VHH binders against FAS-associated factor 2 (Faf2). Designs and how they scored, part 5

Target 1, 346 residues: FAS-associated factor 2 (Faf2), of Rattus norvegicus (Rat) (q5bk32)
Amino acid sequence: MLPFRFTYYTILDIFRFALRFIRPDPRSRVTDPVGDIVSFMHSFEEKYGRAHPVFYQGTYSQALSDAKRELRFLLVYLHGDDHQDSDEFCRNALCAPEVISLINSRMLFWACSTNKPEGYRVSQALRENTYPFLAMIMLKDRRMTVVGRLEGLIQPDDLINQLTFIMDANQTYLVSERLEREERNQTQVLRQQQDEAYLASLRADQEKERKKREERERKRRKEEEVQQQKLAEERRRQNLQEEKERKLECLPPEPSPDDPDSVKIIFKLPNDSRVERRFHFSQSLTVIHDFLFSLKESPEKFQIEANFPRRVLPCVPSEEWPNPPTLQEAGLSHTEVLFVQDLTDE

## First folded at step 1 (VHH)

Design b02 (framework vhh_sonelokimab_d1)
Fold by ESMFold2-Fast, scan of step 1:
Structure b02 (fold): chain B 346 residues (1-346), chain A 124 residues (1-124)
Amino acid sequence: as target 1 above (346 residues)
Amino acid sequence: DVQLVESGGGLVQPGGSLRLSCAASGFTFSDYAVGWFRQAPGKEREFIGAISWSGGSTYYAVSEKGRFTISRDNSKNTLYLQMNSLRPEDTAVYYCAAGDYYSDWLYESEYDYWGQGTLVTVSS
């Protein structure tokens, strides 16, 4: 009776559920999923020959990932080694030339025996009811989705028709996703180009502004240097003038013409002008230098030479003459003509 | 500052229709993908639909395809959701969200900006 059969199968499902928890199927331990696929491929070729759809050489998870990335359909074949229809399906349908051509041109093809851990894992995910079993999977609404299932023996022409129908019914989703990816990529590229162009332009403007500021600063520094030189020169001239006035003010008064110890000196300056002054024999030669230095017409650096025999008078302290001699010690007569020699190296 | 403001929610009878609007401000709306999400009391937020920056491509949750239509008007900085044949289970707070030009629009985590939500109650 159907009600009692239903109850019986419900009890069997509970029993299978409990058994699974007590003793996991050894096929549930996937240790070499790629090896499972390669092993299945070799076994398939030995039994059905080399004319078959191109097997995806990777794990189920890799096949899903590649189908998602490439926006392609993934055809999954679960091989039931012990099922009565498996040999007929493989020889007459799956390996038919037109079926091979369709699968190779339109989709990724992943296949494995349910007796292998990888195939068993996929079987648990897809939950097939009978063999032979095919599932068509593709990216739909951001998730790899089973869009078609083919269960039980099917002939080549019907297989082609069913696979084509499933693909045609779902191709618009892959087209839509491809357009979205293209649109996102184009927008990202354009935004990246705009951002890079903007930053390049901003950097160019900042560099131009920096160069303008540096040029302005360079001009300011040059102008400041010129102004500082002018101020230094003016300060030097003022100091020189003050020093000349100080020396003039500190000069001892001229002795009387009637003083027996007076020396009358006539100076011949480089500009051929003549200046006359009286000095006392007891005064240092430095007084002669101070007098000449105080004159507007004197060179910046000069030396004083006496009449023949020609000799330079030590009128400023030096290493040889730390204390310049007096006019008397220098051997000057009561009337002398001295020559001022310009030593300014300009 | 970026702001998304939903409007158009309210009470509607089962089998009725409702149009939601989302007004965007503070960013270049035409550079962003935008979408609709909803959250029913005691449930997680779920994706409803999204539309590309240009309006050329749309995505819908499988359960709502054919009943809901998403559209946008870039000249008005506005996103729309047209809801037809409403059911009591459509009762939720509906949120507008914007993700940058690269966002994977079906995932909540990919959206940078969110509206405050508008309540839709389908009841008789």
Scores: ipSAE 0.000, ipTM 0.098, lowest interface PAE 20.3, mean pLDDT 80

Design b03 (framework vhh_7yz9_2)
Fold by ESMFold2-Fast, scan of step 1:
Structure b03 (fold): chain B 346 residues (1-346), chain A 122 residues (1-122)
Amino acid sequence: as target 1 above (346 residues)
Amino acid sequence: QWQLVESGGGLVQAGGSLRLSCTASGFIFSDYAMGWYRQTAGNEREWVAFITSGGDTTYADSVKGRFTISRDNAKNTVYLQMNSLKPEDTAVYYCAAEDSYYGWDLSEYEYWGQGTPVTVSS
């Protein structure tokens, strides 16, 4: 039976190895990494008391991120619950007052049991050979780098010496990164100030140009208005002059002084000048208006008044007088003075 | 308001190529370093590629030689040219922007996009 048992046992070992390889370890599924850390902290305090380095309260990934942001060392402690030296290390070394002081003052401290999914994941990443295990991590050449590993039981004085040695050997990298960040921040601030100043200057220039354009447009509009008024006035004067000349050309010839059917009318203009002309009794009063209108000294709009009795003569067609009467019909059969009254701008 | 919008993802056969784009708004793009990250279901985001404000590039070992990151400051856009794609490259790809920090971890980035899925079939 012994050779058969040996063969069976060997096959069983191979099956167990293969099954372990095929089936994922339950600890490989990290579903609550913060809960894993909190659980470990409670267990640690129950066993070793509250006098311990300040635990980073977050995931391993968060601890790496904060160490990188703050440019601090990250000390990682992986707790092997089943290892013979774990209790001695925690009680006598990790929780020693001088060690607590060093860790709290100079680094972030992240710790978890390898029996927890989060701690197991970190164990897989750091690949520790024995316990107790400590790794020192920091930003080096743009990546978080393991700069020191402490494996196996160590006394407090040796622990302080080793942690200090690792930090001293690598401090220059963190100092370099701080200087680079400070330089980049200064450059960014200057660029932002230059951009803000440029935009402010650009807005001021645009506003100044807008006001200049508005002023130019107002001036152009004013000049155009004045020009149009001048052209309108010139055209009005030309039209008036043309009408005066047309009326003058269309006037019937002045009757002879010897014509018994004619009368001499004397006109007193608004400027107190006097002008006279002979008219035939059968001519319309419109001829009197046309004659006066044709004179350069006549107002642009006027009316003609007779005296004894005082009356306005209908010398232009109107609603009251659509067909103006003749001189005879209007009672202008004797030489008399007619008065021209200025009605311009009424 | 800040915004990062990824595009260009899709389904591609192994050995094929895709070009991802990420357009930024709400911050001065040229002052920020830009990175690409990817994430598969159940796993943390992993860094893929990084480009500084000055144009210097860095790549994860898994994509070095296959992927190229570039930027166009005039278009406020960062690109990821993905060549010789493998089934292992299947993930949701995220664009991220950071100030003064070079990001290997998620919290290094001040601004994140919503992601664009990439599926590489065998």
Scores: ipSAE 0.000, ipTM 0.151, lowest interface PAE 18.0, mean pLDDT 81

Design b04 (framework vhh_7b18_3)
Fold by ESMFold2-Fast, scan of step 1:
Parts: sequence; C-alpha cells; structure tokens
Structure b04 (fold): chain B 346 residues (1-346), chain A 122 residues (1-122)
Amino acid sequence: as target 1 above (346 residues)
Amino acid sequence: QVQLVETGGGLVQPGGSLRLSCAASGFTFSDYYMGWARQVPGKGLEWVSYISSSGSTEYQDSVKGRFTISRDNAKSTVYLQMNSLKPEDTAVYYCARDLYYDSSGWDAFDIWGQGTQVTVSS
C-alpha cells in the first residue's frame, strides 16, 4: 500500500492554511472585533436574559494579554448560533446562578459567536469539534496555553466540576509565576528604597557642606568689612593730617613785634589751651582759619568769635562773605583775644 | 506601529543557500510564535515553518532537513536558513506573527510582512 494518507494530510493542511489567507471566508476578515463582541452580547441578552457571566469587554487578543498579566484563567465560549444544543446549554448551564458565580469569581470570560469575524478567527485557532464549546486558557511555559476543552452539551453541576478540575490541575503554574513576580517586585522595591536612602543621605551631606561653605563666606566677608572700615578711618586721619601740614606750609611769615601793622592774637581753644600768633592787618581772615586748622589741637570743624562786640568772624569763604575781609576791615585791634568754638558733630 | 520586515531574498543556483531575516517592531517579540509562509508564483500560500516562544520548531515535510528556523529575542528577529535549495522553492517568503496559540491544535497567523523574493535558477 502507498502512504497517500500522509501526503494527503499534508496537502489538506496546506490547503486549509492557504484557503485562510488567499480565498478567505468573509468572517476571517476581522475589522471590528470589539463590535463583534458587543453585538454578540446584545444578541445573547435578547435570547437568554441579563443574568449571565460578565463578558470580557475587548478583543480575544486583549483577553489573552489581560489573563497573562493578571495570572488568571481565561474561559472562552464559542457560540454556535445554529447548533441544536446552544439554547439548552445557555439557558440551563451557562446562565445557572452557581455557574455564573464560579466564572465571575475565578476567571476572565470571553465569548463570541462563530458567525462573527472575531469569533470565527478564534474558532480557527481553537479548532473546536462540536458545540457548545468551552476552552480554558492560562499562562504556561511563557505562552497562553489551552489547558482544558469542553465540547458538547453539559449540565450545570458537571460544568462546575469540570471547570474546577481543570483549574485545580493547573493552579500550580499560576501560583509559581505569582511567587516569581512577587520576588522580583520585592527586590525592585528594596533597591528603590536603598537608592532613595542613598540620595537622601547624599543631599543631606551636600546641604551640610553648602551651609558650612556659606558660614565660612559670611565670616570672611565680615572680617573683610571690619578691616576695610579700619583702613578707611586711617586714610581719613592721614588725609586730615596732610591737609593740616599743607595749610601750615602756606601760612605767611609772622610780622615782627616792632611792625606797626602787626596784630597779636591770642586764641582760646575748646580744650582751654591758648596759642599766640602775629598777623598783619592787611592779611585775610582766612589766614587765621588756616593757622588754627593747622594745629593738632584744633577741632575738625570750628568757628572763631571775637568780643566787644561779640561776633563770629568770617574766616572761611561763604555766600555772605565770598571774599573774607582783612583783619583791619574786621575791626581787630593791635592785641586781640579770639575764641575757637567746636562745631564737630553739629 | 507593528511591523515585520523581511530581508535576505535573492537569486541562487540549485543546491545553494540563503538566510532570510525578519525584523519585528512594535510588540513584545519574545511572547509570540513566529512563522514563515511562501507563495509560489501562480499558486497559493503554503506554510513553511513555525517557531514557538519557547523555541520549539515545526517544518513542512518538503523543507524538513533543508530549512532551519531560529529566533534572536534580543534583536527581535526571526531567521530562516535555507540549504540545498531547489527550483520548486522559488517563491515570495512571508514572515508572520501568531496571534493565538492552541497547544493541542492549529496556529493562526494574523500579522504579515511585505515579503521577500527567493528565486532558484535552473
């Protein structure tokens, strides 16, 4: 005998594969998979009522992804609208309160009619032999794997028993994956806590160093300011002394006591000391001011007063006296006593 | 966003070799079954090879022992090494992503690349 069966099987397999892509059934063109599920849900509720397992609101691919992410079983129901047992199964088994409770509590439930493109596509993947059809899918060996198939009419108690058996037989794979994910998550949380603690410590050290640097800067600036004030005060004193020396050097020579135009002036200073100097009657009162200013004992600011009559002598140019008068014009006699008044800080 | 790009086709003499590459982007490559199909000029598409997410492989009888499918998850690339090429291997070769898997049954390919031409001269 010839092994035509193996060659024929290969040809049929290729033919079925090719037919899917080249000469597709209209249902193989999935353009609105969510719409397919929504329309199936409405048709289901119209026929069987609203008491049913909660339909997954998304595509089959999305249901697989969510089941994988959440490490849950995915229950797939393929509805054969024209199959003789579909109505009995939906009314008496799928929509039984105990079945609804089990499905809703333990698994994601995806369902669609095989007359819809999305349902037809899933049918092509799952290759069911008869209706009603249920498949249990879960993550196993890094892929979503069919771990149970229920084909043909089944009663509610048997359905509960079979679904529970399939889940119990395969729960260890999901538990193992949950433990692995928890271990990875714990390690990640610990690393994040260590990183945050390290960064907090680093920031605290940086802040401490910044404050220390600012304190050093403040202390340095304060010392510089004090030093600068001392230097400014010394310059002020030096400038004052130099000005006094310049005025002293510019003083005209004292006239002889025998000169008939000489004036002897005795000055009474604020410190009660007395100084004497001779001036010529033709000299400006500014010469008197320059002489007094040149003395170490003189105040920084002063005025000169004469008696009989009491008056302040205009010894410095002013608006009233832009050219101070001579000693003669000011009415000074050949011997005078003048009083120096301290005006510093006034 | 999801793309499959085939390269490596060309003209080769009977008995020669070619390596096809398929660069995938826009999805988590390591989670998906990948496959190669070919279309002979004037004929239908035919399945060539599959590789699972775990690395399990399957081949069409006519290419078994001559072709090797492999994958590099780090590069998101699937390869088809074709040795001892025959004139009947002349076809456009397509890379495909398997949308779902049934451990007891039929794979369904949902995403296709642009194809790459392989011509075995005679």
Scores: ipSAE 0.000, ipTM 0.143, lowest interface PAE 18.3, mean pLDDT 80

Design b05 (framework vhh_sonelokimab_d1)
Fold by ESMFold2-Fast, scan of step 1:
Structure b05 (fold): chain B 346 residues (1-346), chain A 124 residues (1-124)
Amino acid sequence: as target 1 above (346 residues)
Amino acid sequence: DVQLVESGGGLVQPGGSLRLSCAASGRTFSSYAVGWFRQAPGKEREFIGAISWSGGSTYYAVSEKGRFTISRDNSKNTLYLQMNSLRPEDTAVYYCAADLSDYWYTSEDEYDYWGQGTLVTVSS
């Protein structure tokens, strides 16, 4: 029966449709999109010559990105190799000098054959109904938007008029976005300049405070050093006074004037004063040094000199005299004047 | 550990003299230096001078023409400031200060121990 034949044919058609969609079109496998575009350009030039709009030499995705970044129109041409009007359109309209000039001056031009995987992918996205096909794309409302579609054969003058109309109708959106980007960029630059000026001022203030602190610390260290020197000198004088008192306390008693084993020695100090003391002949010359050292008028370092002949008396242990002699051994058996020489310098 | 108490402040006429005392508590007075500072109304604290632990060295930062003399009596744990030829600009609260070290400083920030202060007013 005919109804069962129709049922059978319907099932067969559904089966064929399903099998076709289970196995997608080979053109759906995009593996070399740049190669697809280069191959199309070569084929186009072989068929229509080298006088054509400048092809964007990149993927469709790259063309969209560049059009968005540069705020330019993107013209997309999908070439239908098998369509009856494709040759006439390319030779007479797309490659007309005035059309080439318009496209090259005002837009990015991306083109590919729908027989190539990249072109087929774009065809699936734009969903054209017939050939030749042109789409005008631009940034509108924050999205890359198709703002014009041209489907079917069109003559060069009409093509120029329609492309110009589409651009003029939509140019205001690109101008507005360009102005907004410029304003944002200028505001950002001004904010950065203000921030940099503020940080420079803050750094200058911090550096000024650092230098003030450093100068104050330097002044304090200088004052402390002066104080340390004064205190060291004060301790030196105190130690000297204590040593003088210790030497005075340890001095043997002065012999009686009636002691026949004693002699009176007269000392002339550096300040031109004179002091006298009696010593036993058997006492070490160190007793003379200890006595003179114990006097407030005596310099910190001194030597004792006898005259005629001039000689320094060994009143303290030395390499030459490890054990200073007695007064008698040194020839001090008669009253005489000894001279105290100041050696505090050096 | 250490307390410093100033006394001897009061009202004095320009050209007059005044002696301030600073009594120190504790057993270590003879081991550290002591400084004098003053603070006039509406001004920052100013270093006047200091004296070493033994009294053998004195320093004067702001005294003019030998007007101020610092001395100490370690047997009485007392520091003195003799002020002569006083001027209205000498009007201030006078403080004694110590760091419990052999050294003294012109900066108030270096001192850990301070007295309550004694007011000196030079007027008329």
Scores: ipSAE 0.000, ipTM 0.231, lowest interface PAE 17.0, mean pLDDT 82

Design b06 (framework vhh_8dlx_2)
Fold by ESMFold2-Fast, scan of step 1:
Structure b06 (fold): chain B 346 residues (1-346), chain A 120 residues (1-120)
Amino acid sequence: as target 1 above (346 residues)
Amino acid sequence: EVQLVESGGGVVQPGRSLRLSCAASGFTFSSYGMHWVRQAPGKGLEWIGNIYYSGSTFYNPSLKSLVTISRDDSTNTLYLQMNSLRAEDTAIYYCAKDSYWEDYYGMDVWGKGTLVTVSS
């Protein structure tokens, strides 16, 4: 009879129902996923004992990653703490020795309570309809795929049969993926060996070419040195010949034999040959040197000696004789024998 | 149809030499680089070396002292000369055609292989 009271309670109930859909579940914030799993393991062992499948000691994401890397089945158990069948399933099926042996030998086993944030997160991903809940996950079509779901109470023999059936039905995909990975890895190793060998051979060939170039340059430089020495020697001979020719051309003419101031000099050369020439008493001793130098038979470096007393004649400018004396000043007679001494080996 | 056919395999005594041939058909042989690859029993593939269309050769450094690769473009034939053979050289030997257009794989066509057994 009071429609406002009925309307009021109806609105309040609708509001309470709606609020449950607006309010985020506190389990939606996963802050310690490893702690959630460790906590669940301890609670499980306290309630059901230590004889259980080996729990994966990591996050759900890590378990998926490891199963994918190792190409193994991942068995996921979502524990419903408040479900009526959870205790019977854990005591009589999950912890049965044959079930433990099968799970431990064939798959990775990840488990968590749905009351923990990590387990709740996985529950949201797998969207189980009832408990107990098991999902089998493996790599298929390049992604981690749920290949089997077991929902509701199951006895140990049926559990073994169902898990084995799911694995047998899907094992071919893991075998195929192993073969594909082996092929890719072999090709990658082969390509790396090829690239490394290419770079090593390229460096070896560059080093061999560099050494050949250096050897060719060394030989070329040696040949150039030999040619330069040969050219220098040729120029030296040419200069010597030109100097001899110049000295010969600049020699004063021989005085007449009838000239009372003429000096007849007989030169005894180192090779025992004799050369004769006339000079004027007023001429410098340098004329004697120039004459001897102009001769083909003369040494390249020499000195001229007179006898009685034996002395070297200053026929070339020196510190002692900046201007060599004349034949008269040197005391030469109208007929002289002078000795040419070879100094080329000094 | 692109085909590569290896020949010259067989049983050879340790310390001796063996020359393998690879007959190519169905493509312009002179325009492509060629490879030699081997696989010992129970082991993975091992790259031996290659020869470019220009005749330039590159070898796996671990094998360079033991092998020489050559080609005869007039007969469309690739050769692998192996010297000082050891028991460890026992393998199936493959020739392979170079590929310019596989980002992940350098070889696009392979022969069926020829078995070389080094044993007394």
Scores: ipSAE 0.000, ipTM 0.245, lowest interface PAE 17.0, mean pLDDT 81

Design b07 (framework vhh_gocatamig_d2)
Fold by ESMFold2-Fast, scan of step 1:
Structure b07 (fold): chain B 346 residues (1-346), chain A 122 residues (1-122)
Amino acid sequence: as target 1 above (346 residues)
Amino acid sequence: EVQLVESGGGLVQPGGSLTLSCAASGFTFSDYALAWYRQAPGKKRELVAGIYSGGDTVYMDSVKGRFTISRDNAKNSVYLQMNSLRAEDTAVYYCAAESGYDLWYDESFDYWGQGTLVTVSS
């Protein structure tokens, strides 16, 4: 930058500036900034001991970034190895217990020698006038800003007072930024909660509809089963009636009472009613079954019993009686009483 | 809002020269350090040259004596004069700005341009 103040510079200052441009200082070449910090820390501990503020383990730019992210003050110490006051400052002020405590509790602390490329780079950026040098940096108006400079020898009590004053004067900017970040975060959290609540409500509605659909399907299936059973029962009843009518049509005619081969059978039905019919001795017992089956009053399933001796007559084909015997073969008399036993519920 | 716009890239023969320009807007240019980074195919992004708000410069070893960075605060522009170009200089060149204290750490930069391609080939 060449502002109007440049006109006040001496020809020597202009010459020094030009020489830097033509022949840069070897320290201007930063190749290992972390190594510069680590090297400085080791040399500092060898000379002043291990009781010192906690050194930020990283580059100056990383320290700035972390201070900005955490909304903390960054204290920068530039160590002038060749300056007459550096030893006194480090031993008596920087490493004083109360100073260490203040720095460690309230700020990030970055330090390097100006003889190291990294420290020299920071020196060029901060443009300190003398040593020892401290700068306080923080986020202000969206920029990492130097809010305080301490140049020259300072005693521990004054150092604490000055650092505290600088922080107190600028704390409101960090508080404001924290409140803005908190408000933004709360808005995002609220929106996320609303989205999650909406999705949970949608899932609950979908589950409710699924259960209603399942319940409707279950009810429909049960109604269909009942309807199918009703139709099956009606068909069974119709088939039974048709079979009864068919058997009635196929019955052989009753023999005359005057036929010597006629058998008069009186059937006693389960409902205590009586029916009678004549049959020929030469007819199969199946004719007796067909007659009884054709009656409206007969059970759906029955057997025919004779007395003296008590026995079930084989009136339907079976394995024992594939061809049921005739009335004569079964030993029936010219006048017989047979009993119809209901087997429908067995 | 904030913009960095690079120009001047192109195809050049080995030993040739190119001047890259970066025009900045949306921030107080004179307060910022500016840098040129480059990224060659298959390689990580690396610092080529940088210039602090006060005018001090930094260069990668392989470009020292060949490249010169400069700034014009009145025009809100930074320039990279590239001389004696080599095939290994082929890369996309990016203009970047920071508030601005570590030009060697690319993640510290506040603003980046879109990049301009420089191809050094016959």
Scores: ipSAE 0.000, ipTM 0.157, lowest interface PAE 15.9, mean pLDDT 82

Design b08 (framework vhh_3k1k_2)
Fold by ESMFold2-Fast, scan of step 1:
Structure b08 (fold): chain B 346 residues (1-346), chain A 120 residues (1-120)
Amino acid sequence: as target 1 above (346 residues)
Amino acid sequence: QVQLVESGGALVQPGGSLRLSCAASGFTFSDYSMRWYRQAPGKEREWVAGISSSGSYTSYEDSVKGRFTISRDDARNTVYLQMNSLKPEDTAVYYCARDEWYSGDYFDYWGQGTQVTVSS
């Protein structure tokens, strides 16, 4: 007999298993899980009124995810439309003001009819034995775990007592997870602050190097400017010396003292020195300027003055004298004293 | 692509020790809690151990508490299970899992598992 009963149960299990596979329940195909919940909510309100716990308006998977994220209890109600106790439970227990208050304040509430595909899927996962059925689910040992099951008709006061007992027995697991998440968040904030401090320090160092580089570049440019000015001054001085030497080499030879057309000129320079030279009456006054310019003692810019009457001699081309006159045309005598006036600062 | 690769399973005598490793890729390992599960032939899948993302919290199934130690190395994206004082009852395929939602009667683990056999 015992072996036969054991075999009988095995045969029934195989038969039920086979029926499940060869003729799958149409409710096993979930295509609109949110719609299933919304339609259940509307039919519930039509039958039992609008005073009920706040329904989670999302899929079972979303409800589990939110309960896990928020570290809250999830209360799951599976509604058996055809069970004799469903109406009494909903009217007298689930929709009692004290029960509504407890559920709304302490937990997420997900509910669906087992006649809907989503509700049927959840029924397969929770494997309820009878109706009405409630399951309390929470994060325990880092997985969503059924921590309480309430099966069959229950009165409001007993329901409150049972839900409270289940929550109180399991609260420590949620507290542990909250502490873990807080530690993780604090560590992340500290690491972020350290990274920000490091980046600020790096930027400060880069700015210091930039200013140091700019200062070195400014100093280099200053040194180059000074060097260029020095080279320009040296070139100017060399050009002046070359021009003086050229003028000296191009000077006509002094006429003999015995030449009746010779003029002896004594020049008084600004440095109080004297220089003398003979010229021909037929020579241009430009020869006098060229001679004086060729002297190291001469100013860079000068003019030549005669006395009786005092006048400036046109020894360089000008608007008044585009072709400077000869010594004879300028009225110079056989012996003259001429004065060199410095014009460098004028 | 999320991938978990378990290794370290072997044949060991009762009272022996083994260390299992699980190499993770395709996600930010340091953000997730990690778990070890096992399944023996003809028996239900069983949770073995868990470790928080920070590593500060660990938990164990009563039958392995005091014998097994879970740890993690975030620099290597690896979680470990150190198994000491092994018993024949510990013979199972061991699976590594990321902190995931339970769906229906089945658990979908992202690893192929590693076989541990405790036999003389």
Scores: ipSAE 0.000, ipTM 0.108, lowest interface PAE 19.8, mean pLDDT 81

Design b09 (framework vhh_sonelokimab_d1)
Fold by ESMFold2-Fast, scan of step 1:
Structure b09 (fold): chain B 346 residues (1-346), chain A 122 residues (1-122)
Amino acid sequence: as target 1 above (346 residues)
Amino acid sequence: DVQLVESGGGLVQPGGSLRLSCAASGFTFSDYAVGWFRQAPGKEREFIGAISGSGDSTYYAVSEKGRFTISRDNSKNTLYLQMNSLRPEDTAVYYCTADYLEWGSDYEFDYWGQGTLVTVSS
């Protein structure tokens, strides 16, 4: 060989290698992952028909999340459009009725072409060595883990056997997690019911104590009112007695019977008793009221009436009589009979 | 804060027995499922067994069932692993773990201890 031709060829290969390195594969940019899945499903059905496992309608990340949440196996199929065995595998193995039935009943099925950006991204993550390629993924050790890989052409019966083997080997992890989730949920329900029962009991006790407190307060207030009424009545009686004594002490002395200005008054009380006292003609009618009020037998409220003609004497200050007249001004005789009328009930 | 502290690891002869303990603190122990995993150098973590919060349900890896027994004492906040008929293949660091209580809660999280080394050698 010519050395310069060989050197030229080597440089061209290096240039191609560098070009691949500095220009990332267009498939590495995922802008519409759902569209990639939908496009693949359409292309698959056009080529292999509509009898196939139910495709997961969503991105790879969504499929992983749903498998983890539901504690299900996720079967991932990476379609190599250019591989010689892809058509035979899809027609004879993947779309076999018994394979479709197994996949649909036991797992989530996500599939995409490696020629699509989403499928290419998944290819980079799973790093398959050849086609057809299947990976079984599930939650193990708290992470979505590849628990089985099937690479290369496989027949339907062998596919069923291998998928079943992988699931059987790993089913215990999903079963244990499912049972633990169920037990945690049951424990939370019981704790919530117990907390609600305790709170209801506490509220009932608080209501009971509130009613007891209110009853005690009402009883105490009633007792206070009764006691206050008794004290008020006692004070009223004391004040009345003090006022009677004060009026008695302030009464002017009786004039002599020999005084020409002397008036003898005979009072007839409501209880049919009779009292007599002498007054001076120059004294106010208020002195007559003060005298009667000072008597133990007098009613609390009364008026004084004279006869011939019958009339009520103004013996207390009023708007009509702000300054009550004297006995003389009222026209009283040297000997008079006056009647005391009880007005306590008016 | 949640802490899990394993103990009981050591050197044992093939055919021997060991009992591992895991002391838990910082959470309501009886509300969480707890379990054991192991990891040998350069290998992935392997599930050994788990026990429900109540202790009523136990789960074992198929290969370990019958040789290993998981139990818990909720009064002592302690998880146990009884290992019988030990083999050289059982040589690993053993980790205890606690799972989250409320599915989908904001406080949902998994906890791990630092591990205890078990060496099965003659």
Scores: ipSAE 0.000, ipTM 0.097, lowest interface PAE 22.5, mean pLDDT 80

